# Designs tried in a protein design chat: miniprotein binders against Biotin--protein ligase 1, chloroplastic (HCS1). Part 27

Target 1, 330 residues: Biotin--protein ligase 1, chloroplastic (HCS1), of Arabidopsis thaliana (Mouse-ear cress) (q9sl92)
Amino acid sequence: AMESDASCSLVLCGKSSVETEVAKGLKNKNSLKLPDNTKVSLILESEAKNLVKDDDNSFNLSLFMNSIITHRFGRFLIWSPRLSSTHDVVSHNFSELPVGSVCVTDIQFKGRGRTKNVWESPKGCLMYSFTLEMEDGRVVPLIQYVVSLAVTEAVKDVCDKKGLPYIDVKIKWPNDLYVNGLKVGGILCTSTYRSKKFNVSVGVGLNVDNGQPTTCLNAVLKGMAPESNLLKREEILGAFFHKFEKFFDLFMDQGFKSLEELYYRTWLHSEQRVIVEDKVEDQVVQNVVTIQGLTSSGYLLAVGDDNQMYELHPDGNSFDFFKGLVRRKI
Short names: E, the ipSAE of ESMFold2; O, the ipSAE of OpenDDE; V2, 0.75 times the mean of E and O plus 0.25 times the DockQ between their complexes.

## First folded at step 19 (miniprotein)

Design U3 (from Q3 with L38Y; at its last look DockQ between E and O 0.80; V2 from the best seeds 0.76)
Fold by ESMFold2, look of step 19:
Structure U3 (fold): chain B 330 residues (1-330), chain A 94 residues (1-94)
Amino acid sequence: as target 1 above (330 residues)
Amino acid sequence: STIKIRFKIEAMNMEIEIEITVSDPEELAEIFRWLLEYAEWFGADELELEVTVDDPEAAKEIAELLLKLLEEAGAKDVKVEIKDGEVTVRARLK
């Protein structure tokens, strides 16, 4: 049989004594696991001081934790310089971790079997995943929009507080982030319903300071204000949790309607005209619809030339995402 | 006996898995109707369901029950596989 050579070290960091005691308990029980045969070593932040200063581009645990003012989210941090997936860490250990725990890595990679043909994310990306719980499954997918909005507002807030020029991060439905027509980030959510609750894991990738894949926030900022202080991943993440906790509370208390106006100002699709193809009696008919917003289930709401309202769904086949949308009468 | 249900749906690029354990076919039918309503809320075109039971004879009865419920819901292209007490169902809802 072939021996697994995968090993992983996770640094645990708590905001307060409550979270620090959780970290100690997890280390003593060695209770965290990954989906493959990866061996996991748990290290307390206090034990990792010599390792955390390996280079200037490593995620700064103290800077992040000092910025946290939340009551629930971001108070328990898991960090590794390299991971296969931050999402796997929080999702496979959901019940062992405090809800709201976040996993961050500097580099995310994926193995290709027994060879060393491995791809890695560019260094400088903010790569993180965190957890939450919901009870109403009908609105669970709307959490993606709450997260997207929290990211865009976090960038805006950090720029405002530092006196930096505005970076206009826009939302491309359903889960992408864009600046100047180029993708700078994405959101991926998964959920498992267990014990009468939806356990939600949220993954985010945001190009803060990487040279590739296309652009990053600091490249945009440098073009606008060459002598300005650059954005740090830790600042963005701290601001994210502040905004997200506020928006999540509003969302859970008042529904997504409480965030709609801000969301529609931030997304790319206001009054967007989309050509959709309908099959009528073995003929393809093109129809134009105008995007109006989101339906209650979270799909695109559009109006046709007939003044009828439609819900737009992906068919999964088209090379152009919007060309592949099909409309369904509401 | 123990009946374990695993149901998966994708809505707005988000994958949602529902895992429920019930004790008998009446509870399974109740849960399955709820899952169909959930899929309908998102306008799902297709569904995939896995049901695991301890007893191979019960697996056949479970498969028959699921087929009946899907027929009542108007599902099409229903595909059912039974292996080692596991019932896998895939169907088109529209």
Scores: ipSAE 0.742, ipTM 0.883, lowest interface PAE 0.7, mean pLDDT 85
Fold by OpenDDE base, look of step 19:
Structure U3 (fold): chain B 330 residues (1-330), chain A 94 residues (1-94)
Amino acid sequence: as target 1 above (330 residues)
Amino acid sequence: STIKIRFKIEAMNMEIEIEITVSDPEELAEIFRWLLEYAEWFGADELELEVTVDDPEAAKEIAELLLKLLEEAGAKDVKVEIKDGEVTVRARLK
């Protein structure tokens, strides 16, 4: 079967004249590349009006761009109807894109997951990746928690503004999102240190209107309020960047401590008892510890029945971080 | 001589790649110590480092330097491979 070299179309959108001139410059240079050398077609938002008309389920560029009131994040948008990975677009073009640029797709067919498995995101999923810069490498992994928190608060903000019942999106450490015990999203971050900065690429997947593989926000909403207006991907993404910019500023100024209380109210792990494995004299000993919070490095902080504090490390062998925890004495 | 260092670490399901270019072995030693501290901060059990040197003759001196620095850090199971001016180092830190 000829895998047709399907050219990837990237629609470039700018919030202001500054980002619009960047979009024109990128198009004119044809500078955006994909890692697999897929042929990229760059289209300006002004030219794309004929491409978007026929699919009522496509990401509404104008709706999103009109919602953006941020100073740094989400002001430059790359949209594609179908993309291998939003993460690959922003990470491979990091130097060419404004910091805070976002890539969104309706369908992601080679999404990077935690597993080496290709994560296919069906239509109705909010799949996006964006860029940021950090200087302190020690706190780089904590950005995942800031992002997770911003997603949960964005969903609440949209529900509130629309007069909808709150959807209680919870955080499963380190980077999963849950509603009613079902996974509805996840965060993937990568970073590359270059030129004395950590270039961070943040990928988010959120099940908004896709009934597979678990549930979606709109299915939960219909269960609570059958006649309610549904959540739109554009609304959630706009609210996300507003929450994220605020939380990122607090994080950069005051550290993660400024967000810990809200994080612990939002996560699933308050006073959770977990089994940890210790290696003592070549024997594996199972112990029970109680999760208390996060350490300064971003690992789980737990207390033993001995009242000793422990940092919990993943063993690297389990997809469920809670099944493969090793304790280290602090 | 141009010495390019590539280091990868995974912390809380986040991949962090560090790429630094230095001009001399003394700068390399400083960066390497910083990378060890960074690995220790996240409690890494293993270290993998790639060092590319423009001069193949210098690659041996660089490998010897990295070995010495790993020994000083108390690393175990140290493996150094040299191929075509690329020095790959693997070690257990714990």
Scores: ipSAE 0.745, ipTM 0.907, lowest interface PAE 0.5, mean pLDDT 89
ESMFold2 (binder alone), look of step 19: mean pLDDT 73; pTM 0.696

Design U4 (from Q3 with I16L; at its last look DockQ between E and O 0.79; V2 from the best seeds 0.72)
Fold by ESMFold2, look of step 19:
Structure U4 (fold): chain B 330 residues (1-330), chain A 94 residues (1-94)
Amino acid sequence: as target 1 above (330 residues)
Amino acid sequence: STIKIRFKIEAMNMELEIEITVSDPEELAEIFRWLLELAEWFGADELELEVTVDDPEAAKEIAELLLKLLEEAGAKDVKVEIKDGEVTVRARLK
């Protein structure tokens, strides 16, 4: 059980006067809540400039908002220097916030109440969550792949625009991002269905400029171009929403098929051989299959030694999807 | 006479929660068939459904309806719990 008496300050920033008026309304009503009884204080961006210093390592609200050219996503921003979860902010307050609102924090942690044992993301990590709506539950989990692709394309776009070397960010199915064999990010999605719509909340963590854990994008860039400009979290996030909004429109209009070729060029699994376990009564039998792509449901499509196609599912006993995969005949 | 349905599916590390309110058992049956189709689409091995009714005495009829629908779907190891207007159903879909 979690016990919390923590307080939290959220800075609200809108792209235009429409979003700014929403922010004023939320502050005046003190309308935002968190699930663990955390007390929330709402601060307008205009009020925060003298109160909360925007040091070099703090997320630059103006830089981000100036980069936004989208019509739906990223136009309403919630920022805090420290949060337990950006995901909780947008998911718990889904109905109060414009769809497409984004919450960003510099440091993400979990409070432990009576102890000072705090688990944190490193400063310099891009930690954000945002919202969207969908109607067809069969394709809702595929949004993870659309988000992953938008992140990888955003990194490419920022590097190209700045004349930087290409950083080859790859997708590890279903929701991890890798560079040079090391994890640099991950995606978390949740959804609730109400009023004939799936309310989807998307959380993303991307190691842009943190000194730990394993690697970050700027560390890779320094190795290739030591004296060039480095990536800023704000630039990546702006490019992300530009790519995501275009990909989301394609996805909603034409299905994941419209993005599939680009996705397979970006993921790690083309022609990958994996060992799967078939459990038949008392026996566990290992088979080798070759990954071909994704099924319509979004699981792995593979071919076996018998030239038959299979859908690969986790067996439910492991935390890693690739541990204990079970094949199912298509 | 309101019937509240809670249902969860997990697919590819994503949780989909569904909460729907209907007014009669025929609407409940329609919703349940939709939820079952969704679970089958994702190849779920198990199904868990919670149904809350304003009239606790209707819970027995609702449990019987859900059992019948699960039988028609070929579900195994069906478990039904009725507790003061709340019907919880668990089943193995394969």
Scores: ipSAE 0.698, ipTM 0.883, lowest interface PAE 0.9, mean pLDDT 85
Fold by OpenDDE base, look of step 19:
Structure U4 (fold): chain B 330 residues (1-330), chain A 94 residues (1-94)
Amino acid sequence: as target 1 above (330 residues)
Amino acid sequence: STIKIRFKIEAMNMELEIEITVSDPEELAEIFRWLLELAEWFGADELELEVTVDDPEAAKEIAELLLKLLEEAGAKDVKVEIKDGEVTVRARLK
């Protein structure tokens, strides 16, 4: 079967004249490409009025762009109704896009996940990827924790502003989001070091209005308050960039220590007992440790029953990080 | 001679791809030490490095330099492959 090279439409939106001129420049050069050589059609927001069908379920560009008050993040938007991966758009075109550019799609059919897992995103999922730059490689992996916090606080901020009941979005280390013990989101970060900077691409998936495969924020919300106004993807994304910019500035100025207390209040792992497997003389020995926090590198910090502190490393074999932890003495 | 280095680190489910182009072996040695420090910081057990050299004759000297630097770092099970100006190095750091 000839996979019809379905042309991908990318709508380019700028918050200000600066980003709008970038959008025009990209369109004129036709410079945006996908890794799979899919034919890309670049469209300016001003031209897209005929492409945005009044489908109440499409991402509302104007609603999002009007919510953006950030200085660096989310000011340049790429939207597609259907895309292979938002992460591929931003990572493959990193040098052509303003730092802090975001790609959003309504439907993602080849989304990047952990360990080459494909994330299929149904309609109603918030799938986006954005770019940032960092200089210190030692703290680059901590950005996923900052992102996780920004998502959880964004959901809270939207609930508060709308007078909705609180949705307790929790962090499963290292980069999953949970509500009531069910996965509702995940974060994927990749980085490429070039020109003395770490070019970080951050992908986020959040189940906002999709009932499958687990649950979504709006299903949880309806369970608590049946007559409540639902959460919109645009509202959450706008609130995310506002929280993220603030947390990123704190992180870059004061380090992750400024966010640790909030992280430990938001994560699932406070005083969690976990089994770690040590290989001693070709025998697997199981030990139990208690999670205390994060190390400076961003690994799990745990204490043994011997009162020794350990850094917990994933064994690389387990999809669930908590099933394949190895302890290292610190 | 242009020396292109490609290094990957996985840290807490984040892939760090480091791609650097250097002009000389001394700069390569500095960058390589920095890469080893990053690998150690993230507790990497293994190192895989790909180095592409424009001059295939220089590839052997680059491989010897990388071997020396890995030896100085206490790396084990060092494997070096040279093919058409591409040097692939694998080593165990712990």
Scores: ipSAE 0.702, ipTM 0.889, lowest interface PAE 0.5, mean pLDDT 88
ESMFold2 (binder alone), look of step 19: mean pLDDT 75; pTM 0.712

Design U5 (from Q3 with E10T M12L; at its last look DockQ between E and O 0.66; V2 from the best seeds 0.00; counts 0 for: SAP 71.76 > 70)
Fold by ESMFold2, look of step 19:
Structure U5 (fold): chain B 330 residues (1-330), chain A 94 residues (1-94)
Amino acid sequence: as target 1 above (330 residues)
Amino acid sequence: STIKIRFKITALNMEIEIEITVSDPEELAEIFRWLLELAEWFGADELELEVTVDDPEAAKEIAELLLKLLEEAGAKDVKVEIKDGEVTVRARLK
């Protein structure tokens, strides 16, 4: 019964005095907007100390910020306990925010009239969006692979540092994360090209400690070793930005090739055989192909029993994963 | 004169929107070739482009230019709609 469909509070937190001065400027100018005309109230982290902390499940701003040693990404944080879309916050305010700013929420809910591809996220889910810039449109979509890899490596590093059992997070191409055959997360990116730059907004959802909808990392951990310490969203996000910044630098300097070996060790598709359909002279012909890797454009590269190379595109159905088959010269 | 170009492409489930403003048809042709390069790079089957001009009389000339460029690129089933200074072009790239 309490729908004040008109207001939203955003807590701003900077890693250093430079980012804190940016936060003060944004608050003084009331510079941040949301696309649905939601009234936005900007609150500095120093002012938020008295809000609420009886709930251990709220994102811990200090824990996250103390973990950050990056030079660009994750140094400016926007948090709200409840949002319609972390993606909207960073994408619609791209020019007002430092590039690399991250928006985190404890609960994300689906609203009608919102940006498409908005994920619902219950409490315990690590739900965040952040920004970056690129100039070469041909490699922009490959950023999803860099992000996926940074997420998997972040989970691995947190487990290693805490002496926890290994959780084998795998990549389901092109943008999903899986554990034990169940989806635990996904990556969604959008971009707008303006003023000779691709402004990229990256959204990530990772089921760390939520009981629904499928499984979460802590449920897997409890099943493996009930006595183990649990993963915290703040630790994973900090580790994510450490990994991502290094991987992004490699990617921009040397291309995705520099990360490709690690990516193939992490994805689900090594030597996977799939059935693809072609239309030849009004007949549907099925071919069995074996996945070899990625094409230069980032699609699946496969070889058939006919020794021909195939480029495979994503689709919306499991059996139809490989509709829209397009072969290109090898 | 102002020529505004809007183009959207989806690659690897990522939506990319491109909006560019140019002042003459020669610049439009250069931008259009770049957009075709991106579409080809990602293996797009179809192309949809929206061009808005502030001079409705120029819309016909812009449409003719885009048709010429699409024919040079080997596009098929080209469809053009002109409405209130907006030129929408759809084509099959194969």
Scores: ipSAE 0.755, ipTM 0.894, lowest interface PAE 0.7, mean pLDDT 84
Fold by OpenDDE base, look of step 19:
Structure U5 (fold): chain B 330 residues (1-330), chain A 94 residues (1-94)
Amino acid sequence: as target 1 above (330 residues)
Amino acid sequence: STIKIRFKITALNMEIEIEITVSDPEELAEIFRWLLELAEWFGADELELEVTVDDPEAAKEIAELLLKLLEEAGAKDVKVEIKDGEVTVRARLK
């Protein structure tokens, strides 16, 4: 019963004077809203220094903001110690926020998962959502792959810079992140078309320091190098935006083809044999196909034993996309 | 007359909501063709479209237009519902 009245605190941080003035404007107007009408309290970073106790487990705003060297992404930060959904913050306030604004939380208690299940993300997860704009609707879903690549490359970049062992984060299509066969993260994107643009909200969850429900990056790291310095959420997020901005520019200029080779080196599905179900004359026929890559629409491209090429579509019923694939002739 | 179009598509586990407002049936037809192209591109099996018209008398004409455009696209199992100036269209594209 008592859970409804918890005011959500949103700390607003700007990288430069431009974003700082946006933060002041938003606070003064009290313009940020949540879809559930939760009471929002807007706090500027300069005011929050007195409120944020040095809890070593809180997201370090200054560490993150100092790491940001991007031109468009991650320059405006919204942080909350506890939030229903970072995705709801950025999606519901898309028009009020600078493009590339990021919302981060330490604890997400109503996170949007694939199954609409309420996921509570434990402390130690990197949970964030950010905004971008796209014009071509046909390539909008491919942004998930660009984001996935940027996360995998960000983890590598942080490990390299810190002199840490390499953590091989792989992509499970369409939008999961795996280490050593265990899920460590996922991407969720939504878009709303308005004013001749696709307003894209990108949500990312990454298990950095939470050992449950599967594993985390720091547990993998401790297994390889027990005396190593641990990965920080702020470092990964800063590296993410640097990689993402670069990949997004390549994607917008040259299309996904510019990233395709890196994607295939990073994903789990090279030459994977999968079973697909076809309906032929009201009978379900199982066929085996070999994954070759992605189609131009971003679906799995596969070859049959007949040497025909197929686009594989999820059936929408299976939690595991690989258990509910339907083939379409290309 | 103001015609509001609302279209939802799920492509590659991404929900895309398209909301467009147009002034006339000709603009509606253009946007609807574009939505059909997107649906086809993502291999949608079904299309659901909501069109809200400010003039309830125009809703029938809009429904007839959408029906025609769906027939031209080869859609099957077309259902058009009109209620209080809201036109809901459902069709199979495959």
Scores: ipSAE 0.754, ipTM 0.914, lowest interface PAE 0.5, mean pLDDT 89
ESMFold2 (binder alone), look of step 19: mean pLDDT 75; pTM 0.715

Design U6 (from R1 with L36F; at its last look DockQ between E and O 0.85; V2 from the best seeds 0.78)
Fold by OpenDDE base, look of step 20:
Structure U6 (fold): chain B 330 residues (1-330), chain A 94 residues (1-94)
Amino acid sequence: as target 1 above (330 residues)
Amino acid sequence: STIKIRFKIEAMDMEIEIEITVSDPEELAEIFRWLFELAEWFGADELELEVTVDDPEAAKEIAELLLKLLEEAGAKDVKVEIKDGEVTVRARLK
């Protein structure tokens, strides 16, 4: 049986005539590629109306596109019903895509996670990746925190607009999103410096409507709101780009300092006591430090019981950043 | 001769890959210093740098330049390997 090489369909959507002409150009050139050489079929939104079965669970392109009011981010959309990785789509095609292009999928079957764990994201997860450019390499990792904030504020904004109860999405440093002590999302960023710019690919996974593996946002709303008024992936993604564009502009103009207060109100780590392991003369010494914030580099800033300030670095051996921290005197 | 520099850094669960094609060899020293400063900024313990060059003579000059600049940066345990126009440098920054 010839395994029918499962052709990946990519639906190209543009917010305006400018992005729509880019979509036509990409389709005509057939320029978009996947890293695994999977056969890609490029389809314009205007042609896709017959391909989107009325499966109520598919990402609603029109709903998302109508919500986009941004100038730079989320104006060019790639959607697929099933992808290996949204991150691979945007990173591999970075030069062909407008800056701020987003790839979204309903099902991601080879999602990149922190631990090289293949995340299968079932239906109900918001899985997307988008592109941005940065010039200063020293602040490139801080974009993860800006993205985290934009997700948490986007969820709030959608809840407020819909008259839903507040969902307190918190940040577990560096890149995890939590609700009620359970992981509901995560961020993965990669960057490639080319042509005097850092090309940043930002991947976000947020569990909106799937109760597995831990919980989802709509599970928190269960019994408090009618099912018809629950959070939609399209609404969150639209709100995300609106928050992100604003926060990115503040970040680029004023630095991360303009967002620190909001970050510290949103993260889990205020005054957290953490055990750090130091190697002193081939002995492992455990010390306890108290998290105070972030350093200028974006690492955890902590104070020791000696009142010395320390930057906390991952030891590279632990999958849990909080279990494998080493202190460096600053 | 086309000089390609590859440098990887990991900072706070973010992989940053720097790929530079150098057209002017006079810019190499500045590029290398910038890469070292970036590594120091993120508190990297080790630095790995790959330079690919078509000219074997240029590869030796680049290796000598890297050794000098790493010494100036206070790097320790510097290892330079030259193979088929590829210069690989590993050093400890701390």
Scores: ipSAE 0.763, ipTM 0.915, lowest interface PAE 0.4, mean pLDDT 89
Fold by ESMFold2, look of step 19:
Structure U6 (fold): chain B 330 residues (1-330), chain A 94 residues (1-94)
Amino acid sequence: as target 1 above (330 residues)
Amino acid sequence: STIKIRFKIEAMDMEIEIEITVSDPEELAEIFRWLFELAEWFGADELELEVTVDDPEAAKEIAELLLKLLEEAGAKDVKVEIKDGEVTVRARLK
C-alpha cells in the first residue's frame, strides 16, 4: 500500500539474522530520512508479504536474497516500488545503514545524473544504489571502473548460466554502458569524507526489460534468440554483487592494474583516435592522439603522432566527454 | 575553537565532498596541503574552499592564513569572501 503523495514506504530485507536485527532496529527507531521532507514508513520484509501481490511484477526480494553469497555487499536491501532516488536513500542514511546496503526501486522518477541530467526509469529498469568505504582519495574515482566491469561481467555470467547468447555490453569512459552503439546504462558515484574515511555511494541504472527509450538487454536478446527465457533484474543484481565483491577485493588489495586487462577488453576505446584542441600561444591547434588506456589518476592515456604520452581531460563544457578533450604531456 | 572545512572536487564525473573539523590553524594548514595535493592529482583548474570558524574575530586570521598558503602553493587570482564567520576562498591553480 502506497502512502500519500508526500510519503513513501521502504521495505527492509536482510540476508541473515544479523541484518534482520538491524532492520528491526531501524524500524523501531524510525531512523531513515529522505532529503525532500518525504515522510518515510519502514516495513520489514516479513510484513510486506501481506501487502505485495505476486502478480505485481515487483522486484522479487526473496529471489535476490537467496542468490546472495557475498560477505559484505548486498546483504541488506531496501526496496520501494517507486522512489525519487535510490541514491538519496543510501547516501543520506549512510551512517545508519550497514556498509554495502543496497536500495532498489521498480520506478525512479528523480534520479541523479551528471549536471542537469535526471535519470528517470520506467518499470523494467534495474535501478539500484549501494555503499562502500575507501581510504585513499586519489583512487576513489576509479571505483566507477570497478563497478562498470562488475555490471558487464554480471550480464555475461547470467547469460552463460541461462544458456543465452552473449550480449556484448561495452564500457564508454568514464561511466556509461553501451550495446550496439546505444546507451543501456550508467553509473553515478558520489563520496563524502567523514570520520577519516571516504563514504562512497554508487548508483547504477541498467535497461534490463524496459520498452523505451533507447534499448534494453531483453530487446537485444529477443533479436538474437526470440524464444529464450529473458533476463530478470534480480538475477543480474545478484551476479553483480558476486562479481563486484571479488573485483573490489582485488582493487583494494592490488590496485586497478589487477583489473586492467579485462577492463580494456570491455571498453570501447582501445586504439581509438581522437582529436584534441591545444592552445599554443594565442592559437588553437588540432592534434590527433591514440588512446592507450588509463593513467594512474584514472584519466585517458594517449600517444600522439610525436610519439609522446599524454593524459586526456574533458573540458567540462560538454555532456559528451570526448567532445573537447584537452591533453597534458606526461 | 573549532574550524570547519568544506571542500568539493569533481573527477571523471564523480563528486567528492570533504568535511573536516580541526582545532587550530596548524591543523588547518595540514588539511589545506592535503586538499591542494588532491586537487593537483586530479588536474583541477580551480579550487574553492569554505572554512567556518565559531569565533568571528578569528575569521580574518583564517583568511590571512589561507591567502598565505595559496600564495606559497603558487595559486593565482585568489579571491576571499568573509561573512558571518564563514571564509570562502577561490583560486586558480593553473
Scores: ipSAE 0.791, ipTM 0.913, lowest interface PAE 0.7, mean pLDDT 86
ESMFold2 (binder alone), look of step 19: mean pLDDT 76; pTM 0.705
OpenDDE base, look of step 19: ipSAE 0.755; ipTM 0.911
ESMFold2, look of step 20: ipSAE 0.757; ipTM 0.901
ESMFold2 (binder alone), look of step 20: mean pLDDT 76; pTM 0.713

